# Designs tried in a protein design chat: VH-VL binders against o27280. Part 1

No score or structure here was measured in a lab: all are predicted.

Target 1, 266 residues: o27280
Amino acid sequence: MDSMNVPEVLEIKRIVEESESVKTFIFSWDFRREVRPGQFVMVWDFRDEKPMSVSLIDPVRSEIGISIRRVGEFTDRVHGLSEGDLLGIRGPYGRGFELMGRDILLVGGGIGMAPLAALADEATARGMRVDALVAARTADELLFLDRLEAAGVNISTCTDDGSCGFKGFAHERLLTLEENHDMAAVCGPEPMMFQVMRILDERDVPAQLSLERYMKCAVGICGQCCLDDTGFRVCAEGPVFWSQELSRVREFGRYRRDPAGRRVPW
Structure headers, positions and changes below count from the first letter of each chain, unless a header shows other numbers; Kabat numbers aren't used for antibody chains.
ipSAE, averaged over its two directions, is called F for ESMFold2-Fast, E for ESMFold2 and O for OpenDDE. V2 adds 0.75 times the mean of E and O to 0.25 times the DockQ between the complexes of E and O.
[cut] marks letters that were taken out.

## First folded at step 1 (VH-VL)

Design b37
Fold by OpenDDE, second read of step 2:
Structure b37 (fold): chain C 266 residues (1-266), chain A 119 residues (1-119), chain B 107 residues (1-107)
Amino acid sequence: as target 1 above (266 residues)
Amino acid sequence: QVQLVQSGAEVKKPGSSVKVSCKASGGTFSSYTISWVRQAPGQGLEWMGRIIPILGTTNYAQKFQGRVTITADKSTSTAYMELSSLRSEDTAVYYCARSKYGSYAFDIWGQGTAVTVSS
Amino acid sequence: DIQMTQSPSSLSASVGDRVTITCRASQGISNYLSWYQQKPGKAPKLLIYDASSLQSGVPSRFSGSGSGTDFTLTITSLQPEDFATYYCQQYDSYPFTFGQGTKVEIK
């Protein structure tokens, strides 16, 4: 049995309140176990287990951060925890982002900024120019702005209500940007990602997109995160996919499978 | 000079459909949105819908939902507006207009297409 | 839908007069407002965008002001070519909507 598949009980070292609904939980991490932006871990609260993206990778402090949005019972329990409390963490799993070129565009929506924030840190550390389009419904839901700014990221914001930055959706804001990048990384609501991907494809910008699906095993066995037609397992072949791969996925941007395997439209 | 040139006047019977074209010249078609606005005789301006040519995505006014179809052909830099189930009340001059992304002020207009619906 | 109420519906003025047209939105639209001029048998012409930005090529005698719900188009000195119908338009949210128009006639 691979040790990576056994949850390690870790103490919450710090909690960062990112927004009203999002907290980042910081853990000590043994970096002998490599972790890449875009990969996820399974978080176990000793009752249930959920996949969560890694939003912080700090080899200097030997820490990782996991950003969690309060959206249901599991996350409600987790959000009720304090520093010093325990969680089970296993992983990391999945395929992370690849960096290439000099200029990278990050397009993130809501909690989708979590893996992108980690990617931004790596990219800037490598000396890349990083532009980030950060989208949210409202200004209060914009994530990681101070962190990104501190890292030297050029930030553009957009909000549905116009409370901060461009009034509109991420793909609309993207349309207003004339400059191309060497590559793009995208994460957020799937409808957003779908539109963003289309624009990037039209502009011949290589793009990687991180998908979110219901994952149970995280090791490619149960098949619950399989994408229709392709058989791609989000936990194994993803969650990061190239746009060319997603172009083959009929369900992308259209629907997902719920825990019962039923089609649920976005 | 950027211009939008629309198709010619149409006379239609009630219940029929009309398709108006709007060809852009002198600019980058995919860098703008195209909206359709109509004006009944002696009346004001009414926004019908818009298309983002690069994506083909549309947004329609609810009033026209189900009857109007806006399309765009990037290869010919032409936008189209098709209105079905025509009524006498649809008699109007129909304009196409472009706008920059993020700012939907219409800086360039077509010359208009008169559509008359009569029995 | 956002209703745009334009006032007055019509006005008579002489060359050289200061003309003011108002537009009120039923809800806040920030500065997402444009003004158009339309002459008979012609397509509308953009005068002002983003409430106060003068469109290129438009004479400086035209100006726009306002934010939120109340907006104003001003012609400082009316010229013979300015007799036309003027419309405001919001693009804050879909559907985009126009004011009813203001006809500026010669006195």
Scores: ipSAE 0.303, ipTM 0.738, lowest interface PAE 1.8, mean pLDDT 94

Design b38
Fold by OpenDDE, look of step 4:
Structure b38 (fold): chain C 266 residues (1-266), chain A 117 residues (1-117), chain B 107 residues (1-107)
Amino acid sequence: as target 1 above (266 residues)
Amino acid sequence: QVQLVQSGAEVKKPGSSVKVSCKASGGTFSSYTISWVRQAPGQGLEWMGRIIPILGTTNYAQKFQGRVTITADKSTSTAYMELSSLRSEDTAVYYCARDKGYYFDYWGQGTAVTVSS
Amino acid sequence: DIQMTQSPSSLSASVGDRVTITCRASQGISNYLSWYQQKPGKAPKLLIYDASSLQSGVPSRFSGSGSGTDFTLTITSLQPEDFATYYCQQYDSYPFTFGQGTKVEIK
């Protein structure tokens, strides 16, 4: 099916409290409309629209999940919703993750674990060995641990304050891990992803990274999510990029554009 | 360690085509970008183009567009460079190289291509 | 295309000498500059990348500096195995381009 559709009004089937700041909204989904881990949808609350990653893909239950972190006015409104309430969903859009090999490493930070959780489900279903490095500022911000464990994922945790697992940043924890994988998928704060990418590149591990940028149209027309000097549109060529592609994106890990188009340092 | 092994020397007639292979070992081919660089006798180095095997995407120097085709076979960890409509000026040693961050840290041994009538 | 100009085209030096090779870009290329060593009949060997980062396994007597348009490769104490041709290369934009080379010969 063509993903370039108008928003479909869907009922929130259930809400999962992932953390104090993150909720997963679950919707019934017709899987004749394909969706891949790493793709995103535009969520419309009939006032504003924001891109959100798909964090759950369940063909058995005919459900998808969208994990949303409370960070602003839009997400505040969405977090105020209850089961049975309505949201507009259009998509999915963008390039998702590609699985390759037998062993995969997932490196996620904060809400960046959302698309990776979906990828983990697919990878494990395919019989792949999945190692996940889950990072957060504090223990209570670590996402999807029970879900990942239940799926058979080997989890390593990392927290800034050392409240759970390795004390430090994800790239620091990664340096302590000597095992290589056939591929890696990375999503989280861009500075984290930048450092992780360099390590993986040095180790000759193919890596895919999911970027976040201000997106308006989601269909590669408005240009709001364009990356400097490359012409890459995060909504069209991404949000999942190979490390080889991101190596040409000079702003990656260094700065981003705000809604006004101004450079904002990370 | 990473190693790139190229196919043997070629002697070609003007107007013909040549296809050079570059087999990689010692690393993960899918993580590579492969560039091709040639060097005419007694001359400097000239970048021709590159491929990202995992994506299949290529970039060519404008000078060679329309004549050069770079491909990669992930299953055999081999990259290929085909140059058509050969001219005497195409006589050179052709190198494949691993393009890491767009500098080249590992090189093949080179393939001499001679174009003569 | 970005033009890379090396200076000098050739130089004669003795073992133990300090050798300096310069490379100038026709436009700003930030630090996207690499240096290679090539011996006759052999493929180039990477020495420096990102203008000043030493490639693993390369002796510490090699160093690179510069940013923007002017770059320098320095050999602090020339060794017998260092007599070769050296090339700079920019990777700021396509097509990637090389300097014309600098041949370091025995005095």
Scores: ipSAE 0.057, ipTM 0.655, lowest interface PAE 3.7, mean pLDDT 93

Design b39
Fold by OpenDDE, look of step 4:
Structure b39 (fold): chain C 266 residues (1-266), chain A 119 residues (1-119), chain B 107 residues (1-107)
Amino acid sequence: as target 1 above (266 residues)
Amino acid sequence: QVQLVQSGAEVKKPGSSVKVSCKASGGTFSSYTISWVRQAPGQGLEWMGRIIPILGTTNYAQKFQGRVTITADKSTSTAYMELSSLRSEDTAVYYCARHTRYSSGFDPWGQGTAVTVSS
Amino acid sequence: DIQMTQSPSSLSASVGDRVTITCRASQGISNYLSWYQQKPGKAPKLLIYDASSLQSGVPSRFSGSGSGTDFTLTITSLQPEDFATYYCQQYDSYPFTFGQGTKVEIK
């Protein structure tokens, strides 16, 4: 356990520009350390540390990918890095997705597609039928489309502005899709996930949702990522939760806590 | 505290090469970038290049490309800067400094190595 | 390359004076700027990093401000030990570059 908490300094092998604001950083990985889709790692740039989902798991190439969206100072610095530069990586942490059944629905929004892309790879490798609803504000923010297509995923797109696919929100697009799946995996803006979860519940489709919260320790000790009422720690009990679990979380889809512990509305 | 100790002053002839060493003590050597900066007499600071010791990867200023070689020995926590085809204009104090990109400024610095190129 | 233009090149001040040095980058460098103090015959000393973060052990009379292209180093009350040359440096992108320096002399 101790070794798990020590960041490994890894070289950035490759950088894939996914969009204007998203880059995937690829690292060599020793797969003696298992990593599952939905799990996260702590990325350390030798100044600050942030949790990031694993978006690529490639045992063949012995590589993992971490997709990072430029949203602040930390990510700004990381985005300034080049191939050959170093980052500290510790983990993986958290509960990842579980695959069940033969038909799986992925619903992702924005950078939320990162863990789902990894899940898609695993699901397709297992011979599952994968449908993916990929949502973004605009067409240029849709992530991993080529990768998903290459994997054999059936893709449906949704954009707020209608620049690609369905014009509207993911839950609206979902309502137009009548197929039921054996399970669903959801990741994206929490308001999106909240609405999507409701629809899936009504359809009796088991769903797993990946939450994003402020995480500091990643090992369930600091409590910074605790969810109201339940005491669930996103880093320990999550970040992947079943819909039944989230139904007990009052703050889900409504607000989150900032680093100061204040409620921040969605 | 991390300290950087450089090799002693050098006097070289034009066309020759000089190799300056920079030994780190008191901290992790491999996790940080070592840059070399020189300062001609009465002039400002000029960045020459950097190495990431753990990887051995280097980046050089265009001005010195082809003449400068920066290396590092992790086992001894020592970085080296070799400058070839020396010219009178290369007369300067050469500094090594520790940093990480986007982490902070350069800290600490070596004490500097005076290199004099004269015929 | 990113050019760093420092001003003034030199200034004369008295103990107790407020001193301001500016540095302008030829392009946006966010807050990836450091300030150094150098005394004759000595290596530069880091004062400020990330444009406004005070390095440990540096007196509070030193402060940095700015973002993007314009940056300022301020000494609120100049002390005798502060007479030196000051340099700004960007670490936004390679090659790293320094300002030409500002010599703070005693009036």
Scores: ipSAE 0.000, ipTM 0.510, lowest interface PAE 14.0, mean pLDDT 92

Design c22
Fold by OpenDDE, second read of step 2:
Structure c22 (fold): chain C 266 residues (1-266), chain A 118 residues (1-118), chain B 107 residues (1-107)
Amino acid sequence: as target 1 above (266 residues)
Amino acid sequence: EVQLLESGGVLVQPGGSLRLSCAASGFTFSDYAMTWVRQAPGKGLEWVSGISGSGGYTYFADSVKGRFTISRDNSKNTLYLQMNSLKGEDTAVYYCTRGDYSYPFDYWGQGTLVTVSS
Amino acid sequence: DIQMTQSPSSLSASVGDSITITCRASQSISNYLNWYQQKPGKAPNLLIYAASTLQSGVPSRFSGSGSGTDFTLTIRTLQPEDFATYYCQQSYSTPYTFGPGTVVDFR
């Protein structure tokens, strides 16, 4: 196996509490190893390993950030760590976002904003106009608002309970927006992404969507993240896909495979 | 130095098929969208098709949609245009060019002539 | 689709002259307008992009202006090598469309 696939043990340099359930872990990074928004790394806590999106890419400070939502045993352990503690990180892996045009729309739900936050930084640095639709269940679950604002992003918020911004779902808010963009990047719950993609397709807006699947190897050999019918491996051909690619994926927005390979409906 | 070199243009009968190739060099091929533009003899320029850097997104002029396919092999720095169900009006010099709506067509190949005639 | 028009379709000029070519879009394309030069038997060359930005290597006697729907290409002190056909092109939305071209020939 390639040396890049061996986890590098890194010290947690800083921890940012993004919300009650989300923390961003900051690491020193050697940027001779290129990392792109939309790519993921495998995080190893010396017991288990999980794929996580890169949410911060800072070449100036030579740092990367990994945002992790507390959702299970692995993430519970990680959230219990402190600055100075160690984690294993290998990667980055997968296909990241491609930036096209001058105006970009970001549509993110929950922790799906993690890779989009990194993309926002790159896009704004390139002089692009960035609009972001940030969705969450409640106001306190909205992520990266201050960071996005500081970057010059035009933010629209959406919450299920109406506690902040538009009351409703991201695709419903999107329907109220009249302006089209040169391209869109989408990441969040798959049912959300499915609806958003349909709207963007109807509007002829090129869209990229980041999928989440169970990943074991991250190098395209185990097949655990393989999408039905197409043979697309989320870890290799993805996790970022163009809408045209996803249009060929029957399971998209409908179901996923669990670790046992069973179909699990969304 | 950026270079684009088209090949594959020949005489073909109506209803026939042809695949054009464009070999690229002098730049990171996968970082750029690529485009095909054609020019009928004595006529102006017509956009035909484009493809994103990764190849994940393609788009076509209505005049060729359903008949033409655009693809790329980034490991070979090569752009392709598969042309099926060719018509007389497809007769043109076909240019490979770097760029799309994000970047102007800043480099062009010399073109390859496709002639569709009975 | 966005329709592009050019004026004039052809013009005759002499070396040293200043000439202006106009391009119009059927709808606003902001500054997503490019100018190309093409000589007989050759591929087009990019002159101006984003309506007014000079492509690297292009002589400063070439300039572009305009926004929205109306654009102009100006060639100051026309040189012998400038006699060619010039095309405008919108990159605002697909399908990308070219103007019909303007032929600049010797008077």
Scores: ipSAE 0.285, ipTM 0.749, lowest interface PAE 1.5, mean pLDDT 94

Design l10
Fold by OpenDDE, look of step 4:
Structure l10 (fold): chain C 266 residues (1-266), chain A 124 residues (1-124), chain B 110 residues (1-110)
Amino acid sequence: as target 1 above (266 residues)
Amino acid sequence: QVQLQQSGPGLVKPSQTLSLTCAISGDSVSSNSAAWNWIRQSPSRGLEWLGRTYYRSKWYNDYAVSVKSRITINPDTSKNQFSLQLNSVTPEDTAVYYCARDFEGSYYYGMDVWGQGTLVTVSS
Amino acid sequence: QSVLTQPPSASGTPGQRVTISCSGSSSNIGSNYVYWYQQLPGTAPKLLIYSNNQRPSGVPDRFSGSKSGTSASLAITGLQAEDEADYYCQSYDSSLSGVVFGGGTKLTVL
């Protein structure tokens, strides 16, 4: 087996259309190379390379899935691909989620549900009770609902426009939920995660959050994904962080760095 | 109601090929929410999964490592059935063979429908 | 010889609660769903429990499944004469890339 730092050219085995803007690309995977929910891979279309979360880990079929949202030129090209086409994959990288306790809460927004869907599979497989708060702008942007339901996940939805479930944001819906959990995993827009984390901290619920930053090397060398004050590298120390770790990160929920290193607001 | 009806010879000579067919009613062999399996059962080896075939925009096969070199599972969409071929059989392949469906949409890899079983004896 | 380990036999009286254990490893039960089957003599196995603790339609609530770590358990409450059968646990093994079964447990209702 090649080094994890060398891209492997893999054939797209299947493509699942999750929504109008999200597709899951499925690849055969040799599970001698371990992969954990919350980890990411670098996807290479032989022109550019982007980090993508692993959304499916299926040891039964020896497959992994990578969910990709159409947001730019790279993803436009990838979304134009068909089954049988080739992509370069290297990884996995980063720190994934840890599971603890018996009851877990998943809070996901948009494409942020990708790593959480994988985590849900693992958690349910371990016999944990999984509650998932799935958020999106509109009903048609809610991801993985059928999959989560099939896995036995208790789903609560919220949409900005109220087209499905609670009308409002994830943190607002969370405030209406009275039950506490042993642990929470959160992934989505950073402003959402920031608010959710605050609520969970007030409730003394241990929480892990997956951050998104501009990432180039994925191996902690280039520093492009370095967080202010702490020096945490999202690709190496993350992308999954405990809430206690993020409490030390001043920029969390407030701003990020663009590819040029400029500070830009959320 | 989904039903599976098995057919094929119950006696096979050593070194020959075991062949069985499983006819599907009430569902499609090319269903994108099902997979079609072969399992065998013997006193010596218990229940043993052999492999499956399923359609997800194209056909896929998964085979057990123990029989991978000798096994072929083929779908037949025209007849809405799938078959098992096991080459170079030995007395160790004597078992009751079952076809079964795992319905992913409902049971997430659980096998919810089974054929009636076919005893296949490998003997000279 | 089976990848998953079950007791070869179990017994109980009508109305009693009985449990059947299924022991595996990190590569199967530890990381994959567990399924349970009931097999009556001369018949094919019948799906009893899927995804660790879910019951298909038609399966009485007397049957329940649980999973912890690398072990699973089938519990039968209010044991009835008709429950006399062989019971098999099933999972998937990542290292073998295939479905694995337990050796089966013969349940006798006394």
Scores: ipSAE 0.000, ipTM 0.482, lowest interface PAE 13.2, mean pLDDT 91

Design l25
Fold by OpenDDE, look of step 4:
Structure l25 (fold): chain C 266 residues (1-266), chain A 121 residues (1-121), chain B 110 residues (1-110)
Amino acid sequence: as target 1 above (266 residues)
Amino acid sequence: QVQLQQSGPGLVKPSQTLSLTCAISGDSVSSDSAAWNWIRQSPSRGLEWLGRTYYTSKWYNDYAVSVKSRITINPDTSKNQFSLQLNSVTPEDTAVYYCARGRYSYGFDYWGQGTLVTVSS
Amino acid sequence: QSVLTQPPSASGTPGQRVTISCSGSSSNIGSYYVYWYQQLPGTAPKLLIYGNNQRPSGVPDRFSGSKSGTSASLAITGLQAEDEADYYCQSYDSSLSGYVFGGGTKLTVL
């Protein structure tokens, strides 16, 4: 039981370049250890440790994939690694997505598409109809399009600059879509998720949203990822939350806490 | 439509307290979708954010480091307004003061008309 | 001085395209949304662009915003006489724990 809290040193089997700033690292995985879309792992490069979502779950090949965006010192180091190099992986942690109904809408922004890509695979494997609204700042930052298409996902794209698909934010594109779904899964920038959630609530579409917060322990002990007033720990009660849960989290879409515990806007 | 109406004295003596009020129409000071800000503008310092008050299950205040020790922003739900108090003013506090609604990721979308406050003996 | 850096002045003739730059750092523009405001003489600033490149209702499509890295830019196409104003960029700075503005750019229409 406690073995989950000790990083397992794993060899990088493959590296997939998803975009200029995003790579997917593939690892062999013992599926006796269950992993669900929406769960995260702690990635340890023997200097620092960061939470990362699982973007690929392949029980047939006994592999998982972790998509990492280059955003800082840690990720810079990781992006410098090659196939055959080692990383420490512990987990998985947190609550993953639940699938329900026949039709599912995925709304993802940027690297937020990582856990949704994994969810898409599971949903399609179950015979669900999957629509995906994929958003990014620019066309070259849109992730997993080929993978999603190959899986039979109906894709709608949205870019801030209009370089691909709808010009604007994901929630704006969503407003133009009239079709309802049995459920939605959302992951991306929190302001995006906030607006998307509001629309989905108005449409009475059950929605799950994956939050990102500063995480240190990943096991609900340190409290660094606690949400104000609710006491929800993103690493324990999340990172996936239902919209009705997030409706009680007033900070959602408004501000977050930095590593020093200060409130900062999005 | 949202409107912000400012009121308060335009002249304050050094070491005294600058006090301004911003009355809100078309929105609530306790709205969970907005923060209420004070911003000032001067030729020497340009536009400077001073602080905000907002309601998110409870009241919060954020202040700029530069004025944190001297500033108080208070909401008044009964009058649907919020105020600015800046203590121990000096001539450096001379500026046009604006109240503004911030909608987080949507920026400062509504502004008061501005109040010139001159600190002079 | 202003945390965000803007050119103090810009100019153009009617119908031209003008761009106003705003440079910052990783602690502000590099990490947070950029906003632009137009200020006419004797008036309060008016929100022109939010979320790097989004226009509020009532703002002409002649105005556009962009962001790359730690820099942002406001572009005005089809310059009109009424566009003569001061323009300010704005973001949030994590190191200062507060909103920050540029020094402003005075745009003159010749």
Scores: ipSAE 0.033, ipTM 0.543, lowest interface PAE 6.6, mean pLDDT 92

Design l27
Fold by OpenDDE, second read of step 2:
Structure l27 (fold): chain C 266 residues (1-266), chain A 122 residues (1-122), chain B 110 residues (1-110)
Amino acid sequence: as target 1 above (266 residues)
Amino acid sequence: QVQLQQSGPGLVKPSQTLSLTCAISGDSVSSDSAAWNWIRQSPSRGLEWLGRTYYTSKWYNDYAVSVKSRITINPDTSKNQFSLQLNSVTPEDTAVYYCARVLRYSSAFDIWGQGTLVTVSS
Amino acid sequence: QSVLTQPPSASGTPGQRVTISCSGSSSNIGSYYVYWYQQLPGTAPKLLIYGNNQRPSGVPDRFSGSKSGTSASLAITGLQAEDEADYYCQSYDSSLSGYVFGGGTKLTVL
C-alpha cells in the first residue's frame, strides 16, 4: 500500500474549544500533501479510526485543523487528549468542494460547518463574497461564528429554539433569503441538506453537498460507504457531491447504513 | 525554501513594452496552492497590485482594472517562471516591480521577489 | 490615492506601544481579511500579520493585529529600534476585483 495510507503520528499542537461538544485539533502539516476543503482525514487514536473533516487549512503556519464533535466512545477519548498528545492521521481523502463564481452561499448545520469554515477561508482568499447560513439546535451549538465574522463572511444564524437568529430550520431561513448566489456548499444533517438542496435546485443555484456515511477503509475498497442505486462511494467519489449527482441517489435524505450495513432511516 | 528571482531591463522607453520575469524555486508555477502576482511600488501610487496568474485545473489570470488593457501575465511551466508584460508604458509606470506569491486560503503575499526598478524615460 | 487609508507617519520611543490604523470600506476591510507588511529600506515588504491577527512563524508576539468593521489596526508593543520601517495594510476589494494596499505608515523610533 502507498505510504499515504499509513497513518502519520502527529502531535496535537493546539486545541480550540469551539463549543461545549466540539473541539478543533491543530496539527503541523506538510503541504506538499495537498488538502482541500471538503476532504476528510482518518483519525486514529491507536484503538479506533474515524473519518473527520478538515476545518482549518493554514499554509502560512503549515497547519491544519480537524474539528471533532463529541458523540461516542472514540470522540470521548479524543476529547480527553491534551496539547502535545499524539494522534494518527492519514489522508486526505475524498473529493473536496469546488469553488466557482463570485458569490457563494454556505449552509451548514452543527459540525457540518467544519468543512464549510475551511471553504469560507478559501473563498474569501479568492476574493469571493461569502454568505453563510449557520444552523444549530441552540445558540451554544453554533460553530465558527467569530472565525467567519473575522473573515468578513455575512452570517445568518438559525436555531431550532430561536435562541439566536432565525427560529427554525436552515431550509426555512433559506426560503426567507432572496439573494441568489453563483453556487452553494452545504453540509450538515442529511434531512437539512435534502431540504436545502431542493430549494437551491428550484432557484437554479448550483450546489455541492457533503455527505456523511460510515467509512471503514476510506480508499473505496470495502464498499461500506456505498450509496444505493448509484454505487457511489462516499469516500472516493465523495464526500462532496453535486446536487445533480445526489438527485440520482435514492437513499439521500431518506436513510443511511449503519456500521452493520443496516438501513437506518433519518 | 521558496524563492522568487526577478529579471528584466530596468529602463524602458515610452510607448514600449515593459517585460519582467520571475523565476520560482522551491515551488511550482502550476501549484494549485498558490497564485503568482505582480505588484509595483512608487512614491506617487504606493503599493499597487497589477495582476496574478494561477492554475486550478486550468490557467486563470486576474488583472487590476488600472492596467487591464495593457497587462499580460504568462506562466512558463517549462522554466517554472512567470512573466509580466506591460504595453504602452509612460513615465507613470516608473516603479519598483515585485513578483510575489499568494498562498491559497490566505490571500497573503508571503514570498516576494527582490524587486526591479523600472524607469520609463526617453 | 491608496484605497486603504493609513497615517503617513507614526513614532514612539523604545519600549512604548504604537498603533497604526488602516481604514477602508465595506467592499474591502469590511468583507475580507486584513494583512500587514513590514518594509525595511531597500527591501521588499515582509508579511507581518495575516488573517487580521495571525502571526507568521518568526514574527514576535509584540506585533498584533485587529479588525473591527471597516477598520484595522496594527499594534506594536515594546517598541524596538529595529521596528523602524514602513508598514502597509492590505486587503481585497470586491469593487475593484483585486488586492488593495494602504498608503503606508513610516514608523520612527525616537
Scores: ipSAE 0.743, ipTM 0.892, lowest interface PAE 0.7, mean pLDDT 94

